Miniprotein binders against p81326. Designs and how they scored, part 1

Scores and structures below are computed, not measured.

Target 1, 226 residues: p81326
Amino acid sequence: MLHFGGFIMEINHISKILEKEREEYIRNKVEEYLKQGFSKDDAVNKANQSWRTYIGHRIQDVIYNLLKKFLKDSGLKVTTDKALNNRNLPEELDKVKRLIAINYGEYLFLPDADVIVYKVENNDIKIIAIISVKNSFRERRFETTYWKLKLKESPVTSHIKVFLATPDKDNEISYKCPNGKPKKMRIILEYELDGIYFLKEDFEETEKAKHFGKIVEDIIEISKKL
Unless a header shows other numbers, all headers, positions and changes below count from the first letter of the chain.
F, E and O stand for the ipSAE by ESMFold2-Fast, ESMFold2 and OpenDDE, each averaged over both directions (binder to target, target to binder). V2 = 0.75 x the mean of E and O + 0.25 x the DockQ between their complexes.
[cut] stands for letters that were removed.

## First folded at step 8 (miniprotein)

Design u6
Fold by ESMFold2, look of step 10:
Structure u6 (fold): chain B 226 residues (1-226), chain A 82 residues (1-82)
Amino acid sequence: as target 1 above (226 residues)
Amino acid sequence: SDEELKERIEKLLEEIFRIYELLEKAGNDEAMRRIFLLMLKIWELQRRLEETGDEELLEEARKLIEEARKIIEELRKLLEEG
């Protein structure tokens, strides 16, 4: 069963859909930066950096909102590490924060997660999964695996599934052995994480590497076991 | 007014999703793509409104809601024509 219905086509082509907006976006941003007094070269560099952030946020928006929508009828709720860092947390989110925090001796920190999925049963909260959204793997390529390993260290958090969601436009992790050579990044990510979910059509599908449309079913099934 | 806009946006998204379900049953891929792109614009606006209380975003929100209503009406007419 694939969730997201007819949106699965758009989800599997999200990078191509968003790329159509690039020229207009860059043009508008360059004009904005020039009006702020930046040189032409600086304005172009800033516009390109702005585009990368914009794309990342758009993909995060899609993932967050679709999961929130399609997990709702199964009694599952979503939040983010950014939302949990707010000072004025509702009681429910304060409990989520305490249940997912990682102990570093005298310090407690939240793992980096773009989406956190949890359920509420009789005022008890159970964290189900964390989803990291990455548009590229140029930097911090293994940060998500670090958080998986840290969560495994405690019996309180060891049940939490850690997923990676990515369009992987540049095929950095889409195949295990491109050109006959093992791709270290794909192999390590797939080994360490509980799943990799691709927002595109063309990738090597495995038991852990799947289309993003499958993630709702997987989360629901995991939640039934907790 | 901020709470009123947030409520209007939420109701708009609910209506958009109902239209999406009808478009899916009708198999209209182009209309489904149009509604998806509209959802992206609305979700971006929601995020920006939550991150900032910028007064200029209130005008952008009103314009987007108006544009969304026009698109919704066009798609409803397409569904009626069958």
Scores: ipSAE 0.483, ipTM 0.769, lowest interface PAE 1.8, mean pLDDT 85
Fold by OpenDDE base, look of step 10:
Structure u6 (fold): chain B 226 residues (1-226), chain A 82 residues (1-82)
Amino acid sequence: as target 1 above (226 residues)
Amino acid sequence: SDEELKERIEKLLEEIFRIYELLEKAGNDEAMRRIFLLMLKIWELQRRLEETGDEELLEEARKLIEEARKIIEELRKLLEEG
């Protein structure tokens, strides 16, 4: 089992680890916004919003870099949607971009693809998986599901696995039926997506809902079948 | 150069991963946490460098690299003494 090894312990606490920075971050941002002429209330609100974005990026950084590191030996490559937004793309990344594009008739759009895993074989690129990283599910709860469904509609992209990776700090999708009440979001996400990977220990494990530590192995296995 | 800096950061990360594995084998949880926090800082810096390429970030990067080197050296010594 290609385990993240000791990193699993840190991964399980990633939300708590990063949350330690919140107070200082908020303080600094509030000061910044006050200097920009915002009211105290507006500054606080903006700082909180900024923190949510910031923490999301930080979690994405962890997932991206860990996947990059632990998939490297298998010959798999990792990129991001941000990297694909450049005007001057290397040929390889340009191909990756085209291979994940969704057709809307007159337009091609990219799905939200925080992390993209692909392989290069015989000069051909095969997209293996897209990983969406979510810290919270307050907004756009089924956005990842939408992209999965859209990718299924084309024979070009139908094979692409779509995974969700989350610490699920607020336990929004950690359990399917807590207290006998179905969690709609968990059930739908698990049904529609190819997998959910948790950066925590306290969750209901299923065939599709797994600890993040298993994602590398799963991706490698998928890659062998493509 | 920006490219040289990126390469240096990548090499540093590789060293950090190696040290982390050694610390894990040694069962030093505190040191593991410390090196992980350093890794998080470096990852953030890398992302920011890729996004903005700002000269101010280069100086921050240099400082972080130096800090990282010191931490790595300290942790290596701890591993040798154990």
Scores: ipSAE 0.756, ipTM 0.892, lowest interface PAE 0.6, mean pLDDT 91

## First folded at step 12 (miniprotein)

Design z1
Fold by ESMFold2, look of step 13:
Structure z1 (fold): chain B 226 residues (1-226), chain A 82 residues (1-82)
Amino acid sequence: as target 1 above (226 residues)
Amino acid sequence: SDEELKERIEKLLEEIFRIYWLLEKAGNDEAMRRIFLLMMKIWELQRRLEETGDEELLEEARKLIEEARKIIEELRKLLEEG
């Protein structure tokens, strides 16, 4: 039978697969922005920024759909923060939304979560984990740790596991002490988060830093404890 | 309609997963990569269709379904040859 392990090869090369789309994507986006009246220089800059956002979404799509497929038989359901922001929200997803929301006095905001795993038992919803998907750490480096800390502040959300999933193509967090020099970003992310899952083979594995191929097994084990 | 198109896409994905499993059993890494790329394109379009009802997306979706059907047929023939 087909299982999650059958996708490991493709997962390890996801950045290279997406990179093949870059040239056509940028050409099309430049043309689009030129039609909107932007200068050539502005159109190129906006196209490159658009590309970075696009590959992030594409990696998120893969993660979302694979988790949805392979967690289903364990009674686990998967959604996204974008789905939770839609106005036509089914009752089940509205409950999911309420169960991850952070209270800022008179305001209620969702954490920046890309993928959310939950289960439904006796019409009760239990949030298992959120997975933040990052292709690059150029901006918002510690955003995920901020949301973990906020979730820990309430007994309603303190059980929620917060994971980071990344190809880390540029090796920004792949090793703790490359060339003997501590990488603050990797060390802090690993310390604060419940796990980091790499979509490549070349990284320093630890108890919390694992290959993405382990994430389904880990989520299932966590769900059994809740 | 949007709903019939979404249903066609779900049925295609079911078939694609079955073919992927058969290709994995056969050890055909190149074919697995090809159909995985197709899965990625379909998943990206599904997300955009769920987020918007843009008329241009409907035409893009129909073209991708046709491309997918052709690739599926090619890979099924490859599996029949052994």
Scores: ipSAE 0.699, ipTM 0.881, lowest interface PAE 1.1, mean pLDDT 87
Fold by OpenDDE base, look of step 12:
Structure z1 (fold): chain B 226 residues (1-226), chain A 82 residues (1-82)
Amino acid sequence: as target 1 above (226 residues)
Amino acid sequence: SDEELKERIEKLLEEIFRIYWLLEKAGNDEAMRRIFLLMMKIWELQRRLEETGDEELLEEARKLIEEARKIIEELRKLLEEG
């Protein structure tokens, strides 16, 4: 909690803050799609889909930049999978890319890695953690779990911690057994992943399910053991 | 140049963070929210610049920098008067 200070209050309201932009965004996108020749119904549907992607990126921006800022003093570095998609990478990022790659026989593929935390010691790179950022769980509910399991299959990547960060706006994974009914998704994600970090206050806290405010301390602690 | 713009944005963000901590120390929650919203806009712009490298974003960047400078100046005055 000491590291983020007043940012915790903003983090807890991130979904609400972004929702204020929705009406204007949708209106502008609908107009754009209508000009492209789409029907009104198609334009609205496409605008809503675009909004979902847009807010996902905005939340990822916040998480990425806050982690980058608050991990800097510890000597830890942060990058993204998008930054690694360039043909001409600096040597450091090229090494990072290779150290998170998953082997599929004839091919190497990268896991979904919205945020990658690593350290450089004596010219050696060690990957510490991958953070997946999700706003909603409507699609690809266990995708992060798949990548965690794949990373475990290689001694090169088995040490990499995989975290999920989410505001969980719709309370899909905030509680394990609300009203005595088990939430399958929460239980499986918590079991398979190394941690879940919530960008809100209203959730069931456990050893693995924590407030986002704790993520910096947890990552620093992990980094000391590597 | 694109590199000069990136450097200018990074310096601006550093200044914004300094002001944020001063506002927190002063207990000004409203001003903190305003600064946070500005940071979010800058972070979005940085991402878009990195992804597209589009020259059209340069004008948007200029406008945002000007807006940010005005906000920073207003908040500095607020901190001096308090």
Scores: ipSAE 0.748, ipTM 0.892, lowest interface PAE 0.6, mean pLDDT 91

## First folded at step 13 (miniprotein)

Design z4
Fold by ESMFold2, look of step 14:
Structure z4 (fold): chain B 226 residues (1-226), chain A 82 residues (1-82)
Amino acid sequence: as target 1 above (226 residues)
Amino acid sequence: SDEELKERIEKLLEEIFRIYWLLEKAGNDEAMRRIFLLMMKIWELQRRLEETGDEELLEELRKLIEEARKIIEELRKLLEEG
């Protein structure tokens, strides 16, 4: 009887929850970098970058585990790009890896996909969606869009839905035209991706820009069409 | 063994999900938040262990499991009193 909706209040406030850890985290990291011989300015900059990476990973953990829990009853499996890069890859995940890899002539690369949803039917694997988890858009702003475009180039990967999940605490993509000024990032991301799912309450909703609470329904619906 | 630890964590997480559901029915938002933070920490350590294989993380995770059991017991008492 536990529903995904039971988590929406915590999910919508995940940035606020994580922010309470920031002061202690930064203090500890600055101390660590100072002991390594970095200047104060360098230590502070490195600590802030470390913090951004840390909260991104924490949010990804939540998304991965909640999707894994709530998609399993629909016959959907969830993995990560990190798991696909392991040396000792089980046969099932090796097939997932081969089905999502992008060909660059003599090289093959995995898209930077944080969470991958797939299903197994009669020994056949279908990749349903990848979800890129972004805490901040200060770096690698259009990485997810690039991978969507590359996946569209091949008939074997063109069906794969590419979603972005973000708390967007700094409101970098929450609105299309704040104060009458177009936000290039929001407009391009929404145009090119199959969906943007916000882990917060306050943003401009559209057919592609939704509350994260809708992602389970959307993935299940898509999976039924494949 | 590593399989035994994995099974202990899986059982713990299922119990935590059940407690979360009961707390939602009781309307206890502070306890729900407390359990959510616990889930987040367990998930973080699982990920880091999977990525690195670091044996030091195994001990940290075992300590977290014991702390989690104490929190679960406290919350079960609260649910029974209510």
Scores: ipSAE 0.682, ipTM 0.879, lowest interface PAE 1.2, mean pLDDT 87
Fold by OpenDDE base, look of step 14:
Structure z4 (fold): chain B 226 residues (1-226), chain A 82 residues (1-82)
Amino acid sequence: as target 1 above (226 residues)
Amino acid sequence: SDEELKERIEKLLEEIFRIYWLLEKAGNDEAMRRIFLLMMKIWELQRRLEETGDEELLEELRKLIEEARKIIEELRKLLEEG
């Protein structure tokens, strides 16, 4: 069973681990922005915004690299939407880019795809899954759902699984009906997406809402059916 | 070369994974955390370097690799003594 083993412990505490860096990070950024001529209030606000972006990238780094490592033996490859934005793409990545593109008539656009899992068989590329990584749901709550729905509209992309990975630090989608009240966001995301994977222990598990530790196995299983 | 550096990092990360597994078996949670943090820093620098191409990050990465090697060596010794 390809499981993360001891890394699960670290994954479960990823938000807490990163939070320890916040104070120093904010202090340094505030100082930087003050030197740039911003007011104290503006500097603090900008620093907080920067932190949100930073922590998001750090979580994405963990997810990307762990997936890359644990999927490798299965012959699966991992890339990112950022890697696909290069002007000079290797042939393989250029094909990946084309296979995830969404048609808007005169234009093709890429979905938000923090992590892209694909396989190469007989020189053919098959996209298996897109993983969206979110730390918080303050902004663009249903963006991942939008991309899932758009991918479903084309026979070229309809097979692509779309997953959400999150530590859900603020407990926004960890439970479907806390205190008997349905959480709209959890219900919709779970319904529309192929899966939600939590980087923590305290959540309501369902068929689609699972611990992040199961994502590798799920992806491998999906890959065998394609 | 950039390729040599990538290879060195890959080898280092493989060693980190091996050590992490050994530490897990030993039940050394503190050391596991330390190694995990180190790995996260490596991944961050790699990403930033890839995104920006900033040569200054290369030096930081080199320093981090050296630090990582020392930590791994210390942890290996710890595991051998235990």
Scores: ipSAE 0.812, ipTM 0.922, lowest interface PAE 0.5, mean pLDDT 91

## First folded at step 14 (miniprotein)

Design z10
Fold by ESMFold2, last read:
Structure z10 (fold): chain B 226 residues (1-226), chain A 82 residues (1-82)
Amino acid sequence: as target 1 above (226 residues)
Amino acid sequence: SDEELKERIEKLLEEIFRIYWLLEKAGNDEAMRRIFLLMMRIWELQRRLEDTGDEELLEELRKLIEEARKIIEELRKLLEEG
């Protein structure tokens, strides 16, 4: 009777766990960039940027695989936007891709979703939710909100729940009014999205801002309404 | 073949999840962390292999499977001893 709750401690400390890898990772990447002919300053800057991308991928791996494991027995399947952009798509995933695509006139694009949850009933596919995984909010602060708004514009995609999952290690969105002043990014993200799931313990919990440990139950409940 | 390696990894991960559950019941947080780190390493290599198809990653993954076997065996003995 393995359950998702058994991973909560590890999940809530994922940034601390991964931080132990940073020093060696940066050292190795700086060496790699120096061999490519970059200056020392450029190599260090590129290594730090590479680290941020690496961490994002590692957190997404955990989220994807845990959701895939723990949603399976409820009849829910999980895929990624990268898998949907593969040149050779199985028929099932091709249908998933068509059901989440956003129309821009003569062009169709997938939302920038990291993880996609769907179900299959009687050969029909229903998209339940997309989950954006963000390690930090440097330059694409409201990307997830944009995709929620675009999905709401069409009756065929308006039911799709849009979640944000983040460790928010730097406390960029952990509190609504830090130091008594409204944090615009937290306020807007919480208002527009269907939920924010934190991969840490210390944040301001609300009806939409929850511990990541709640996400499996929430997705299952949503799927029952579709 | 590539399909045989995928099947080995899936069976390994099923075993790893079972060990994690048993460690949780035993209250062994240190061993649970050790297994979680192993899962993360396997998942990261699986993603990189899927992304690139790099044959050097296939060999790296084979070595990780053997390391994982040893860790699982060690933890099974720990669980049997109580």
Scores: ipSAE 0.819, ipTM 0.924, lowest interface PAE 0.6, mean pLDDT 89
Fold by ESMFold2, look of step 14:
Structure z10 (fold): chain B 226 residues (1-226), chain A 82 residues (1-82)
Amino acid sequence: as target 1 above (226 residues)
Amino acid sequence: SDEELKERIEKLLEEIFRIYWLLEKAGNDEAMRRIFLLMMRIWELQRRLEDTGDEELLEELRKLIEEARKIIEELRKLLEEG
């Protein structure tokens, strides 16, 4: 029978698989921006930014669809922050949105929660976990940590697990002390988050820093306690 | 119709998952990678179609479904040869 573990080899090579698309993608995007009137230098910069977003979405697609498939039999449902921003939300998703939104007085904002896992029991919705997907740490290094801290501030959201999923292809957070010196970004992320799940083989594994292949088992175990 | 296309894609993905499982048991890593790439293309087009409603993406997705059927048939024959 097919199980989540059967996808580990592909998942651990996802950055290398997607890198093969980069040259054609960049070429096409530069042409598109030039047609919009941007200078060559600006078009190249914008194409590179577009590539980073594109890769993030491609990895999110994989994570979303695999989690949706393999959590279903445990009574767990999966959605995305993109789906929650739809104007005409079904009642169930509207409740999910309200249960994860953070109140800033006159404003309500969703945390950066690319993938959201929840369950429905007795017509009641319980948010289990959010997963932030990051393909690069050049910008917005600690955004996920900020959202974890905000969720901890309210007793109604403090139970929500906050995970980071990343291929970390450039080894920005893969090791705690890569040159005998503590890597601030890795140390803080691991300390504050409930887990970091790597979509690659080579990183320093700890109780919180794990192979992505463990995430389904972890989420199911958490859901049983709620 | 949009609902008919969604049903076709769901059935296709279910068949793709079954093929992936059989390929895993056979230890055929190259074929597993090929079918995984197909899944990724289908998932990307589904997301983009849902986000935009672009009719060009709809036609691209129909072409991908036809390509997927040919790949599935090829891989079924490969599994039968044993």
Scores: ipSAE 0.796, ipTM 0.917, lowest interface PAE 0.7, mean pLDDT 89
Fold by OpenDDE base, fold request of step 22:
Structure z10 (fold): chain B 226 residues (1-226), chain A 82 residues (1-82)
Amino acid sequence: as target 1 above (226 residues)
Amino acid sequence: SDEELKERIEKLLEEIFRIYWLLEKAGNDEAMRRIFLLMMRIWELQRRLEDTGDEELLEELRKLIEEARKIIEELRKLLEEG
């Protein structure tokens, strides 16, 4: 946790911080959608959906930029899947794109990769980790697991660590067996992924489930083995 | 230029990180939060600008940079007085 220092406090409260913006955001979006001709109910629904997307991006921004900052001194670089969708890619990013691509026979597709951590050594690119950022697990519960399994199928990508970073606001995966009842999602995600990193204090820590403050150290350690 | 703006933002963010560290040492949690929120806004606008290329976002970003500079100056003065 020492790498992030004082930022740990902010990280632990990221959901709370963002929630303060919700009311105003929703109000403004509802008004916008009403002006576009949507019904009140539709406007509210669309505003709520927009909010979910918005806060997801905001959390991703924090994670991406903090990782970028705190991995820099170790010579590690970060990018995103969105950056790789550009037609005119620098050579370095083009190599990154190719090294994370998943084979589907006649087609190559990229995994969902909110953050991609890589190193450059003697002009060779080595992919270290992919971090998926999830704010809520309501819709796509095991998407990250799918990509991990797909990456594992190729010797080109099998070494890539796949991590999940989440504030888990609704405590969907914070504990394995709350009240003696197994949380399927937590158990499966922890089993299949290389790690889960929580942007909160209240969670069950294990070898794979850690505080987000540990992610920098873990990534650096992995990078030394590649 | 776009590259010049990126460089300015990077320098600004570096300054923000330095001030954040100083505020942490001073135990000023409120100011730390304020700076963190500012960083979040900068990161958001950067992302949106990269994603859309919307010129209106450039102006917003310029305004935010100016605001950030003022906040940084204010906080520096606070740290010097403490």
Scores: ipSAE 0.796, ipTM 0.918, lowest interface PAE 0.6, mean pLDDT 91
Fold by OpenDDE base, fold request of step 22:
Structure z10 (fold): chain B 226 residues (1-226), chain A 82 residues (1-82)
Amino acid sequence: as target 1 above (226 residues)
Amino acid sequence: SDEELKERIEKLLEEIFRIYWLLEKAGNDEAMRRIFLLMMRIWELQRRLEDTGDEELLEELRKLIEEARKIIEELRKLLEEG
């Protein structure tokens, strides 16, 4: 079984690694926005927002591709909500899409799912887990919990595990009660979700809050019970 | 073809993973970081290409693949000499 091994070291430093690119990225984006006619202040603000989006995608790329690689030998497959937003889906992905859909009466909608893990057995699709990737928790802090709760409401989707993966660069959810003060976001996310996986070393480990290095093993173990 | 390119990238990434493992055994953290950064760049371009279909990104990705092959070859030589 392929373990992350040496990749754990890189994962632990993912935020620091990406931060090295920030200065150049911001400079280039500021210049771009200035050329578009924005004021200096607006250009800087837009550049910073762009960076936040960019770094989020980069982290998601790492998580997606590592999961894809290390789950492959176990016969598990991965996809994304974006890949499912196609009019012409292969049969397999069409089944995946339907099996994660949430019922809103007259309408079906997909949860936000940065990574979807599933298996194929005898042409049957079983959804194992959805992983949400978050770099920061400034916006839409509990959106992942909403989707977990919605998935739980249907017997079709209630078995799907929902995980959060984050480097938590700003230490917003790394500890439950730092200095004796409860961190609301950490407590709620840990309570409502099936697990939180940290791409860092400095965090409070619990039964549900683990290092990202454990996610592959956990998913494989879940898949065996499905 | 797009499919051929995807296959080439997959093969390249498999090779990168193998080298990464060898570098880990050798304790070469610097080379491991270099390879990891290269992988991250490949993944980024793949995603952007899938998102936009921009042909310019295809060319950039091809260049990156060539660069990656050179780096891999260099690292293989390093591992053989050590």
Scores: ipSAE 0.797, ipTM 0.918, lowest interface PAE 0.6, mean pLDDT 91
Fold by ESMFold2, fold request of step 22:
Structure z10 (fold): chain B 226 residues (1-226), chain A 82 residues (1-82)
Amino acid sequence: as target 1 above (226 residues)
Amino acid sequence: SDEELKERIEKLLEEIFRIYWLLEKAGNDEAMRRIFLLMMRIWELQRRLEDTGDEELLEELRKLIEEARKIIEELRKLLEEG
């Protein structure tokens, strides 16, 4: 039967695949912003910012749908932080939301959890993992690490695996010591997170830094221990 | 209706996954890429529809379903030749 490994080549080239859409996307967005009254310079800047958000969502769509497909037969369910922020949550998703929310006095926040994997056993919900999808690290570079540390503070969330998934097309975290100098961002992310999964072929592989093609097997193995 | 369209999309995606599997077994990387691009387009429109409820996206999805059926038929013929 079809297994997740059959998608490895497409996954490892996802940034290159999406880049083919860039020229048309930018042209259409610039035209749209010009019609709204923006200057040419502002329209171009807005279009480029819009592009970065767009490809992030496209990568999230792929990750969400592939995990949903390939984890289903192992009894694992997948949802998103956007789905959990809906006001009219089904009871099951409301329980998922309560199990990952972090309390800050009078405020509750969900961790940076683009994709959430959970299971339902004996009428109880167990959160297995959250996956943060980062296309680039231009800002909020350590947000995922912060959320891992917060989840570790409570016995009800300390078991939750926190993964980062990224194409890392600009090689910001692909190597630990490029040119013999330690790369702070890669080293801290790898140390604190439970795993980094690259959607590309060329990076320094370690026990925690892996090809994205390994993520389904890893999640299934983790779920068996819970 | 929206519910009928969602069911059509799910059935279509199951067929698309089956074709992808057959193309993988045949080693046809170019056709696999074409099907993967189709999956990505379907998933993007599904998310936008879920996020907005925009009825104009329903027609875009109907058009994409028909395009997908043509692509599937082309690739089934390719698998028979190969």
Scores: ipSAE 0.791, ipTM 0.916, lowest interface PAE 0.7, mean pLDDT 88
Fold by OpenDDE base, look of step 17:
Structure z10 (fold): chain B 226 residues (1-226), chain A 82 residues (1-82)
Amino acid sequence: as target 1 above (226 residues)
Amino acid sequence: SDEELKERIEKLLEEIFRIYWLLEKAGNDEAMRRIFLLMMRIWELQRRLEDTGDEELLEELRKLIEEARKIIEELRKLLEEG
């Protein structure tokens, strides 16, 4: 069984690791925006926004590539919503794209799907899971939940597991009831989603809230039931 | 060719994973972190290259591959001497 093993240590510190790059990144971006004619304050604000996007991509890169690696031996495949945005898709990815589409009557739209796990059996594609990767919950806190609910509305997509993967750097959803006060976001996300996987050690573990190290095993288990 | 490069990167990443495992067994946390960071850089460049198709990134990636190979070799030697 392919285990993350020592990678867990790095995963647990992913936010810290990336934070080391922040100062240089911000500096460079500020300079770039100043050259573009922005004020100092605007440049700083834009740089910080850019950093948030950048760090999100970096975390997604780690999650995507680790999942790709550790699911490979199980015969499971991994793709991203970005890969599906191509006009000329290979047949396999075109099928994946169609199988995750949500019906809005006259229109089909894709859910936010940072990572898509699927299998190919007898030339048929089965979507197993969608993983949303979030570094922070400042914006669109329940977006993943929305997509989960939408996916449940169709028999075509209702089986798709939706997971959230996050380092939760700011401890927004790490605990359900810190100091006896319920954290609405944690409770709702845990209730509505199929699982939350933390890229950290310090969190309240439940049946649905687990360490990221468990995600591969969970996905493989799900895949066997489909 | 692009296909050849992808294959080279895949092989390199496989080697990185193997070395990481060996380093873990050796308890060399520093080297593990170093390798992980290298892997992250590779993944970033791959993503950016896929997103933009920028030829400059291709060259950067080639350089990184060579750097990675050197680091891997250094770490292999370290593991053999320990």
Scores: ipSAE 0.807, ipTM 0.921, lowest interface PAE 0.6, mean pLDDT 91

